VH-VL binders against Protein FAM13B (FAM13B). Designs and how they scored, part 31

Target 1, 190 residues: Protein FAM13B (FAM13B), of Homo sapiens (Human) (q9nyf5r23to212)
Amino acid sequence: IPLDELQQGGHPDNEVPFIVRHVVDYIEEHGGLEQQGLFQVNGNAETVEWLRQRYDSGEEVDLVKEADVPSAISLLRFFLQELPEPVIPGSLHIHLMQLSQDYNNEDEFGRKLRFLLQQLPPVNYSLLKFLCRFLANVASHHEEIWSANSLAAVFGPDVFHIYTDVEDMKEQEIVSRIMAGLLENYYEFF
Below, E stands for the ipSAE of ESMFold2; O stands for the ipSAE of OpenDDE; V2 stands for 0.75 times the mean of E and O plus 0.25 times the DockQ between their complexes.

## First folded at step 17 (VH-VL; framework fv_roledumab)

Design e1 (from d2 with light chain S30R; at its last look DockQ between E and O 0.91; V2 from the best seeds 0.83)
Fold by OpenDDE, look of step 17:
Structure e1 (fold): chain C 190 residues (1-190), chain A 123 residues (1-123), chain B 107 residues (1-107)
Amino acid sequence: as target 1 above (190 residues)
Amino acid sequence: QVQLVESGGGVVQPGRSLRLSCTASGFTFSSYGMHWVRQAPAKGLEWVATIWYDGYNKQYADSVKGRFTFSRDNSQDTLYLQLNSLRPEDTAVYYCARDQYPDEWAPYAFDIWGQGTMVTVSS
Amino acid sequence: AIRMTQSPSSFSASTGDRVTITCRASQGIRSYVAWYQQKSGKAPKFLIYAASTLQSGVPSRFSGSGSGTDFTLTINSLQSEDFATYYCQQYYEYPLTFGQGTRVEIT
């Protein structure tokens, strides 16, 4: 389902899809984020699929009773991956990749990144902001276990739809750097 | 020499529409982001809109969002600003301006300006 | 939106004077500030970018300084052709915003 069509299903007070908010709330409350490797462990595929179907059907889901944290994380990632268009639209992809030219100039890199963010549709921006806030909080409270870079490496490809491929290694590096920058400097960008 | 020439201004009643044009010459138009800036009589400068050189990415001031549409035709070296649902507060000289650097998508300063075209909205 | 506040709004000066115009940003914007000169009935003219870099062709009596939130345009020795309105502008983020302008009048 396109992200813009999910607005009606989002939280009444924001544009973030309900599934994203619900899953993130669950992880924040019950995630035991002090566990190393939590975001790197794949959830149960059957559980994730089952949860996905229930959310798609509009059924009530009790994540505390019906899910585990790895499955919830996988569900979140799967949601991002299954969007028909990445959170960062394809129309900005070329410009996004060009940001690598500014790696040595933090000010310019940041400025250009801000302009890219401001080009996002409202729903995309809201989702990205919400997700980055969640991850930035994880990094800040569990810095020794989850660095901004480690979280960026996990979620960056999902946000930008850059998948593991030898040919995409450069792109992966770029999106990881961008994502890490967003997490480390959340309040500067959002 | 590098030049921008605006046209399409005039006097219209509130609620009507105008289409402004800006013709560029003396440089590779398709390589530059472009901007519209307006200036109400005896007032300061106000940014209106920006379009990237790719012609797809656009940004508008909140005061005109939903009413104005920015576009470009790189084959004709021309910018267009469609002014819909015009209001008296839209009365201003409208300038087109070139972004400072070629092949850059992020906005910089405005290094080249047209002479502007006057838009008057009054009943 | 980032507000650019210029000071003063207007003042009188004489040829030969050292003139200083200030612009304050509502938040830190590094050095992403430009200055423009506008004469009556004319389009703005590009003077300075990156807060302190003089545009090619602009007289050396013009200079810019500042970073972060406080910026300054200086005319070292005011010439007769310098009587005009000056604007600062930030290009740090959207919306792009100008100062309200500073009119430099002849005494």
Scores: ipSAE 0.889, ipTM 0.961, lowest interface PAE 0.5, mean pLDDT 94
Fold by ESMFold2, look of step 18:
Structure e1 (fold): chain C 190 residues (1-190), chain A 123 residues (1-123), chain B 107 residues (1-107)
Amino acid sequence: as target 1 above (190 residues)
Amino acid sequence: QVQLVESGGGVVQPGRSLRLSCTASGFTFSSYGMHWVRQAPAKGLEWVATIWYDGYNKQYADSVKGRFTFSRDNSQDTLYLQLNSLRPEDTAVYYCARDQYPDEWAPYAFDIWGQGTMVTVSS
Amino acid sequence: AIRMTQSPSSFSASTGDRVTITCRASQGIRSYVAWYQQKSGKAPKFLIYAASTLQSGVPSRFSGSGSGTDFTLTINSLQSEDFATYYCQQYYEYPLTFGQGTRVEIT
């Protein structure tokens, strides 16, 4: 379901979809993030689907009693993957390729990225900001296990809906560079 | 000769509409981002809107969001600015301007300016 | 929005004088600053970009400097055709903003 519809049905004063806030708050409160590969492990498929259906129906979900951290991470990733339009809309992807020309010019890369972020619909921007804050915090507090680059590799595909094989290496490279840049320089961009 | 020529200005009452045009010549119009900048009488310059060379991506100053619509027709080398729900504070000379570099979607400086068209909103 | 504040708002000078105009951004903008000249009744004319790079055809008596938040435009021997209003502009983020202008007048 589209992001703007999800905000209509969530808490009235919430800038991001309720499911995203709820799941991220749970993950941050309940820890265990130091485990290698945690963000790449699928949670129990039945649990994740059951939780998803309850959020979709508007039922109250108590994640403390009904979930674990792997399932919460899977639910977050599933939410991003199943959006009808990616957080970074496909209409902006054509401009992504030009950023590769600025890999060695940090100031220009950052400036162009700022302009690109300002083209996002407000709800997409708010979701991206919230997600990047969460991931940047994970990277800063768990440096031995999670780098900005490693988290960008996991969540970049979900944010852009770009999952293609090695033949699309240019797109994969720029997606990872953008995500890593946002995580490493969170306060510069948001 | 690289040139931008604005037209469509005039005197209108508050709440009415105008459509401004800017015709380009002497360069590859479809390769450049374009801007509108206005200047109220005896005041400074105020950015109004930007359109990328793709014709789809646009940005507006907060003072005009929801009232003004920027578009381009690359087949006619022409920009349009639709000014709806006009207010007295919209009174200004309106300039169109070319973004500095071809084939760049991100804004840079404005290297070519038109001579402007005057919009006056009064009773 | 990034505010661009010019100083002074006006300045009286004679031909041959060295004139310095300053522009301060409300946040760091690297070197993403342009300068324009506007004569009465005319459209602005592009002078400088990237804080210090002169546009083609601009006389070498014009120069720009600065980075971060503080920028200057200097005219190193004012000519009669240089009496005008000067504007700085940032192109670091939307909204694209101009300074309020500095009017250079004849003594």
Scores: ipSAE 0.765, ipTM 0.915, lowest interface PAE 0.7, mean pLDDT 87
ESMFold2, look of step 17: ipSAE 0.754; ipTM 0.913
ESMFold2 (binder alone), look of step 17: mean pLDDT 93; pTM 0.953
ESMFold2 (binder alone), look of step 18: mean pLDDT 93; pTM 0.954
OpenDDE, look of step 18: ipSAE 0.837; ipTM 0.930

Design e2 (from c6 with heavy chain Y56E; at its last look DockQ between E and O 0.88; V2 from the best seeds 0.81)
Fold by ESMFold2, look of step 17:
Structure e2 (fold): chain C 190 residues (1-190), chain A 123 residues (1-123), chain B 107 residues (1-107)
Amino acid sequence: as target 1 above (190 residues)
Amino acid sequence: QVQLVESGGGVVQPGRSLRLSCTASGFTFSSYGMHWVRQAPAKGLEWVATIWYDGENKQYADSVKGRFTFSRDNSQDTLYLQLNSLRPEDTAVYYCARDQYPDEWAPYAFDIWGQGTMVTVSS
Amino acid sequence: AIRMTQSPSSFSASTGDRVTITCRASQGISSYVAWYQQKSGKAPKFLIYAASTLQSGVPSRFSGSGSGTDFTLTINSLQSEDFATYYCQQYYSYPLTFGQGTRVEIT
């Protein structure tokens, strides 16, 4: 279901889909983020699928009683992966690839990235902003375990729907560079 | 050689519509981003809208968003600005301008300007 | 939106004078500033981009400088054709904003 349809589903004042806010709030409140590899492990597959079905049906979910942090992280990533269009729409991917021409010019790279973010639909922008705030906070508070680069490598593919594949290696490089830049310079871009 | 010519200005009542055109010549139109800039009488310059060379990506000033629509026809080397729900504060000379570089989607400076077309919105 | 504030709003000068116009951005914009000249009843004319790079055909008496938030346009030895209104513009982010203009008048 497209992001703008999720926003219309009875939450006109909500800038981010409920599942995303609910899951991220849970993860931030319940800690354990200092564990090495936490964003790289999968939660229990049956638990994650059961929670997903309940959110999809509109059921009330109590993450404190029914989940753990790995399952919540997996649920967040699953949500991003299963969007019909990625948070950064495919229509912008051609322009994203052109950013590679500016790798050696930080100011120009950042300027062009800023212009691209301004082309996002409002709901996509809000979700990206919320996600990047969360990930930037993780990197800031857990520096020895989680860098912006490592979080970008995990979540970049989910945000763009560009995954490990031989012919996609250059795309993955620019995706990781963009995501890391957004996390390292959050307040410059948002 | 390089030229931009605006047309379609006029005097209209509030709430009415106009369509402005800008015809380009002397350069590869489809390679350049384009802009509209307006200037109210005895006032400064105000950016109105940008369209990327792909014709799909656009941006508008908040003062006109939802009322104005920018489009381009690369086969006719022509820009269009549809001005809907016009207000007295939209009264201005409207210029089209070319973005500085071919094959660049990001905005830069505006290197070529038309002579402008006057839009007057009054009762 | 990034506000571009020019000073002064106007001033009088004589042919041969050195003229300096200041433009301040409300936030850091690196060197993404352009300058334009506009004579009464005419379209703006492109002078300078990237804060300091002269457009082809612009007389060498014009120069630009600055980075970050503070930018200047200088006319070294003002000529009679230089009496006009000058605008700075940022192209760092949308909306693409202009300064309010500086009118250079003959004494």
Scores: ipSAE 0.757, ipTM 0.913, lowest interface PAE 0.8, mean pLDDT 87
Fold by OpenDDE, look of step 17:
Structure e2 (fold): chain C 190 residues (1-190), chain A 123 residues (1-123), chain B 107 residues (1-107)
Amino acid sequence: as target 1 above (190 residues)
Amino acid sequence: QVQLVESGGGVVQPGRSLRLSCTASGFTFSSYGMHWVRQAPAKGLEWVATIWYDGENKQYADSVKGRFTFSRDNSQDTLYLQLNSLRPEDTAVYYCARDQYPDEWAPYAFDIWGQGTMVTVSS
Amino acid sequence: AIRMTQSPSSFSASTGDRVTITCRASQGISSYVAWYQQKSGKAPKFLIYAASTLQSGVPSRFSGSGSGTDFTLTINSLQSEDFATYYCQQYYSYPLTFGQGTRVEIT
């Protein structure tokens, strides 16, 4: 995450961008997370764009009055997707992909993943940690509807900037597995 | 046959700088991650820094972060540790050590150690 | 940071004794533990890795055991050359950390 991006949208008291914190808080409180398909439903594009512009301009946003949960989720995802650099920097992508070599050794896979996380810039780590905490909590409280795998499938591509493509199916699988692992074992990694 | 040799230690005043070197021989240096470990007089071992074979991935102990800089020259089979803003608590024998496995980007055990070079920081 | 608590700090033993040194990690670290021997004025020597795997060339009287948080180094029959300081180390996560060391002295 570029410093200028964080400086424009970051909270003074932490390294997580305000928009991310605000949106996540809204979803946690008003999201009705018991609804199936909530994270797969696309928000209104115009609403999402409108909200994005308001956050970018520093305007006060009342998500309860001005947004719906699908749009809020889409806004969060869009934020992650539009980062100049993915939350997991491209410089670590090679190591990330190499983790697939350790699929049959969970301990080694986890250990190397942990070392990978420890190489993240502080702002990237903070954002990832915050996001994973949110998603891990969703999975924990609504495991019957939202599994770690399902959430990983939704947000993994956003975190790693891996876009659904037939050519990238293997990469998508790796990303999903890593993300799911982070959610299922949040406290082991963060 | 496999050997690590440290050099560059000495006596310096607080705030000064030193540059340590570690020369490797007997193995494919460019394939291995390398580490610095220090040991204060009559104290235990303390991990200082790690650099991987590509020279890009570096990790430092909090006690030295921002003051020490780790680098390597694979063409010369040599490690470098730049010690800046030295403090009395940096006084120690500094060892370079090889990571256990080649072509790894995560650390394992330290299988080969140099004999160390003494750094003394005192006014 | 993962703390490696090693015990005892020192003790006296005789040749032929069975010696046990313990190391406890502040959290679970699977088997990612190494043991080193250091003689006075010398560099550490690699003994054991993966908690229980003996490094090539190390005498069979040395052994390691444990997983999770509790680890043990054992010298089955102490030899005169074994009087030294021993250190455990974790390589589970950064920062890499050592135990405080255990000095094995001659009685």
Scores: ipSAE 0.817, ipTM 0.922, lowest interface PAE 0.6, mean pLDDT 93
ESMFold2 (binder alone), look of step 17: mean pLDDT 93; pTM 0.951

Design e3 (from c6 with light chain Y94F; at its last look DockQ between E and O 0.89; V2 from the best seeds 0.78)
Fold by ESMFold2, look of step 17:
Structure e3 (fold): chain C 190 residues (1-190), chain A 123 residues (1-123), chain B 107 residues (1-107)
Amino acid sequence: as target 1 above (190 residues)
Amino acid sequence: QVQLVESGGGVVQPGRSLRLSCTASGFTFSSYGMHWVRQAPAKGLEWVATIWYDGYNKQYADSVKGRFTFSRDNSQDTLYLQLNSLRPEDTAVYYCARDQYPDEWAPYAFDIWGQGTMVTVSS
Amino acid sequence: AIRMTQSPSSFSASTGDRVTITCRASQGISSYVAWYQQKSGKAPKFLIYAASTLQSGVPSRFSGSGSGTDFTLTINSLQSEDFATYYCQQYYSFPLTFGQGTRVEIT
């Protein structure tokens, strides 16, 4: 379901889709994020699909009773992967590739990244901001297990819909660099 | 030789519409981002809108968002600014300006300016 | 929005004077500042970008400096054609904003 349609049907004060808020709140409340590899493992596939169908239908979900942290993380990632258009729309991807020219100019890289964020539709920006705050907090509180770089490698592909492909390897590296920069400098960009 | 020429200004009543244009010459128009900047009488400069060279990516000042529409025709080297629901505070000289560098998607300084066209909104 | 505050708002000077105009940003903007000159009834003229780099064709008596939040335009030995209003502008983020202007007037 497109992000734009989710915003139309939501409460005016809601900054992100309910499923995202609900799942992230559950993950933050229940901890266990210090476990090595947690963001890189999949939750039980049948459990994740069952929960997804219930959120899609509008059913009430009790994550405390019916989920665990790996399943909640998988559900969050699946949500990002399933979006018809990535959080960072394809129309902006040409600008991403050009950012590699500015790797050695931190000020220009950061400035251009700021302008890129300002091109996002409001709903996309809100979701990205919410996700990056969550991930930045994970990195700051669990640094020995989760760095900004490691979390960016996991979630970058989901945010951009740029996944494993030999022709896409340079794009994946750029995406990871951008995501890591957003996590490391959250308050500068958001 | 590089030149921007605005036109379409005039006197209109509040609530009405006006369409400004800016014709470019002497450079590769389709490679540059472009801007509108306005200046109320005896006041400073106010950025109004930016459009990328592809014509789809745009940004507006909050004071005009929802009322003004910026577009470009790269085949005619011309910019357009549609001014709808005009208010007395929109009274200003409107300048078009070229962004400094070709083939850039982030704004830089404004290196070429037109002479401006006057818009007066009064009852 | 990033506020750009210029001082002074106006300045009376004679030819040959050294004139200094300041511009303060409401947040750090690195060196992403431009300066423009505007004569009465005319369009602005581009002078300086990146806080300190003179545009081609701008007389060397103009100079710019600063980074972060504090920026300065200096005219060394003011000429008769330099009586004008000067604007700083940030291009660090949208909305793009100008200072309110500094009028350099003849005494």
Scores: ipSAE 0.671, ipTM 0.870, lowest interface PAE 1.1, mean pLDDT 86
Fold by OpenDDE, look of step 17:
Structure e3 (fold): chain C 190 residues (1-190), chain A 123 residues (1-123), chain B 107 residues (1-107)
Amino acid sequence: as target 1 above (190 residues)
Amino acid sequence: QVQLVESGGGVVQPGRSLRLSCTASGFTFSSYGMHWVRQAPAKGLEWVATIWYDGYNKQYADSVKGRFTFSRDNSQDTLYLQLNSLRPEDTAVYYCARDQYPDEWAPYAFDIWGQGTMVTVSS
Amino acid sequence: AIRMTQSPSSFSASTGDRVTITCRASQGISSYVAWYQQKSGKAPKFLIYAASTLQSGVPSRFSGSGSGTDFTLTINSLQSEDFATYYCQQYYSFPLTFGQGTRVEIT
């Protein structure tokens, strides 16, 4: 389902899809984020699919009783991956990749990134902002276990729909760096 | 020499529409982002809109969003600003301005300005 | 939106005077500030960019300084042709915003 079509089903106070808000709230409250490798462990595929179907059908889901944290995280990632268009639209992808030319100038890199973010559709911006806020908080409270870089490595590919490991290592690096920058400097970008 | 020339201004009633044009000369128009800036009588400068060199990416001030439409024709070296649902507070001299650097997707300063065209919205 | 607070709004000066105009940003914007001069009934003229870089063709008596939130335009020795209104502008992020302007009048 396109992200803009999910807006009506989003949180009543913002444009973030309900599933994202609900899953993130669950992880924040019950995730035990002090566990190493938590974001790198795959959830049960059947559980994730089951949860996905229930959310899609509008059924009430009790994540505390019906899910585990790895499955919830996988559900969130799967949601991002299954979007018809990545959170960062393809139309802006070329500009993001060109940001690598400004790696040696943090101010210019940040400025151009901000301008690109401001070109996002409102629903995309809201989702990205919400997700980055969540991840930035995780990095802030558990920096000894989850650095901005480690979280960026996990969620960056989901946000940008980068699925190649070997063929496009440069692209993955750029995406990770951009994502890490957004997390480390959340309040400067959002 | 590098030059921008605005046209299309005039006197209109509230709710009406105008279309402003800005013709560029003396430089590779298609390489530059362009801007509209307006100035109400005896007031300061207000940024209105920005369009990238490719003509696809656009940004508008909140005060005009949903009412104004920015476009460009690179084959004719011309900018267009469609002013719809005009309000008295839209009364101003409208300037087109060139972005400082070519082939940039982020805006910089405004290095070249037109002489402006006056838009008056009054009943 | 980033607010650019310019001061003073206006003042009188004489030829030969050292003139200083200030602009404060509501948040840190590094050096992404431009200055413009506007004479009555004319379009703005580009003076300074990157807070302190003088545009080509602009007299050396004009200078800019500052970074972060506080910026300054200085005219070392005011000339008769310098009586005008000056504006600062940030291009750090959208919306692009100007200061309120400073009118430099002749005494």
Scores: ipSAE 0.819, ipTM 0.920, lowest interface PAE 0.6, mean pLDDT 93
ESMFold2 (binder alone), look of step 17: mean pLDDT 93; pTM 0.953

Design e4 (from c6 with heavy chain Q100T; at its last look DockQ between E and O 0.29; V2 from the best seeds 0.00; counts 0 for: pae O 5.4 > 2)
Fold by ESMFold2, look of step 17:
Structure e4 (fold): chain C 190 residues (1-190), chain A 123 residues (1-123), chain B 107 residues (1-107)
Amino acid sequence: as target 1 above (190 residues)
Amino acid sequence: QVQLVESGGGVVQPGRSLRLSCTASGFTFSSYGMHWVRQAPAKGLEWVATIWYDGYNKQYADSVKGRFTFSRDNSQDTLYLQLNSLRPEDTAVYYCARDTYPDEWAPYAFDIWGQGTMVTVSS
Amino acid sequence: AIRMTQSPSSFSASTGDRVTITCRASQGISSYVAWYQQKSGKAPKFLIYAASTLQSGVPSRFSGSGSGTDFTLTINSLQSEDFATYYCQQYYSYPLTFGQGTRVEIT
């Protein structure tokens, strides 16, 4: 389901899709985010699928009663993975490769990243901002358990839809570097 | 020689449209980002729009967003700026300009400029 | 949007003078500033990029300096062909913005 259709139909302010806001608020409120490996653990497959079907049907979901944190995280990741177009659209991926030329020039890397963010459709930007705020807060409050780099490694592939094939190894490095940079410097970019 | 030549300016009434063109020669057009900059009579320079060398990624000044559309035809080395719903405050000389570096999508300075084409919007 | 404010708006000078034009950004923009010269009735001419790097073919009497928010264009020993309007421009983020211009006039 395209992001522009989800946002237009879900919230009066045309902000992030309701499922994303609902799930992230739940995770932040009920978290136990200090637990090792939490973002790397899959939620119960039956629970995640059942919740997904209810959100798709438009049914009301009580995450406190019906979910746990691993299944909420899995649902968030599932949402990002199944978007028809990644949050960072494929049209920008070729330009991402050029950022590797600027790894040792933080000013230029940051400038180019700023221009790239300004190219996002408003709905994509809002979702990325919301997600990065959440992940940056996790990294800042649980630093010894969740670094920006570790969260970027988990969520980077979901945001870019970049595979792990050997042909994709350089792209994975760039994706992780970008995501970690956004998390570590959230207020400079958003 | 490296050159940009604008055309399509003229005198029109408010609410009407014009299509500006910019023809490039002497360089690999498809490798460069391109820009439109305008200058009202006796005023300073105002950035209007940017198009990346890929032809897909574009940005507009707020004053023209929704009314102007920028495009490029890399097979003909030509830029187009469609000016819709023209207003008297759009009266200006319109310049096309080349971004400084080939094969770079992010904007830099503008190293080559055309001579400009005049658009006058009056009743 | 990043505002670029030039000072002065205009002034008169004689050939041989040392001329200094300043440009202040409304936020830090590192060294992502360009300078242009525009003579009456002509298109702008590119002079300087990255705050201080002269474009090829620009006379060495032109120089640029600055970083962050404060930038300067200097013309050492003004020549008769240097009477023009000068613009700074930032390329740090969209919208790309120019200063309002500084007109250098002959006394």
Scores: ipSAE 0.716, ipTM 0.898, lowest interface PAE 1.0, mean pLDDT 87
Fold by OpenDDE, look of step 17:
Structure e4 (fold): chain C 190 residues (1-190), chain A 123 residues (1-123), chain B 107 residues (1-107)
Amino acid sequence: as target 1 above (190 residues)
Amino acid sequence: QVQLVESGGGVVQPGRSLRLSCTASGFTFSSYGMHWVRQAPAKGLEWVATIWYDGYNKQYADSVKGRFTFSRDNSQDTLYLQLNSLRPEDTAVYYCARDTYPDEWAPYAFDIWGQGTMVTVSS
Amino acid sequence: AIRMTQSPSSFSASTGDRVTITCRASQGISSYVAWYQQKSGKAPKFLIYAASTLQSGVPSRFSGSGSGTDFTLTINSLQSEDFATYYCQQYYSYPLTFGQGTRVEIT
């Protein structure tokens, strides 16, 4: 389902899709985020698919009773990956990749990144902001286990729809760095 | 040549509305962000509003937020600024201006200006 | 909002003079400053961006400098056509803001 179709109403401050908010709330409350490798462990594929179908059909889901944290995380990632258009649209993707030229100039990098973020569709911006807030909080509360870089490495490809192959390694590095920057400096960008 | 032409200005009473237009020519209009900047008589320049090329980003000055609405029609190379609930302090020459980006990486700077259209709000 | 304090508000000069106009930002804005020239009854003209980059077609007697909070526009050897009002502008963040303007008058 396209991200814009998940909007309720024409409010300029577009709300985050319910599935994303619900899953993130569950993870924050019950995730046991002190566990090593939690964000890298795959959930049960059948459980994830089952949950996906229930959310799509509008059924009430009790994640505490019906899911586990790995499956919830996988569901979130799967949602991001299955969007017909990545959270970062292709039109902005090229410009973000060009930011790699400014890695050694923090001011310029930040300025350009802020500018590009402002060009996102409202629904995309809201989702990115929400996701980055969640991940930034995880990094801040569990620095010893989850660094901004580690979280960025996991979710960056999902946000940008970057595939894991040898030819895309450089692009993955750039995406990870951009995501890490957003998480480390969340309040400066959002 | 690159050109911007404003229209729609006039004399109105407080509380009334006007619709300003800005017609662009000589460049790919849909590739550029556009801005409105106004200048009260014998005063300085004041940024009013910005709309990006795809319309996703609209920004307004606090002084006009909730009263002014910015839009664009890329098929007609035209900007529109709807001025509602006009106040005497809105009296000014209104300029439309083109963003420097992407010609230069200086977004939110203005490289091309129209000649402006005068809006007078008085009882 | 970032305030751009421009000085002086006005001054008189003669053809051939070296003139400087100053703009101070209320916070650090790197080099995200533009300068404009406005002649009486005319629209502003884009002169400088990135604090020191001269727009194409602008005479070389115009120059800009500065970074952080303090910026300067310089006209080396003022010409008769340079008598006008000049404005600085920050484009670091919204809301976009201008200096109050500096009117350069003929002596």
Scores: ipSAE 0.019, ipTM 0.640, lowest interface PAE 5.4, mean pLDDT 89
ESMFold2 (binder alone), look of step 17: mean pLDDT 92; pTM 0.947

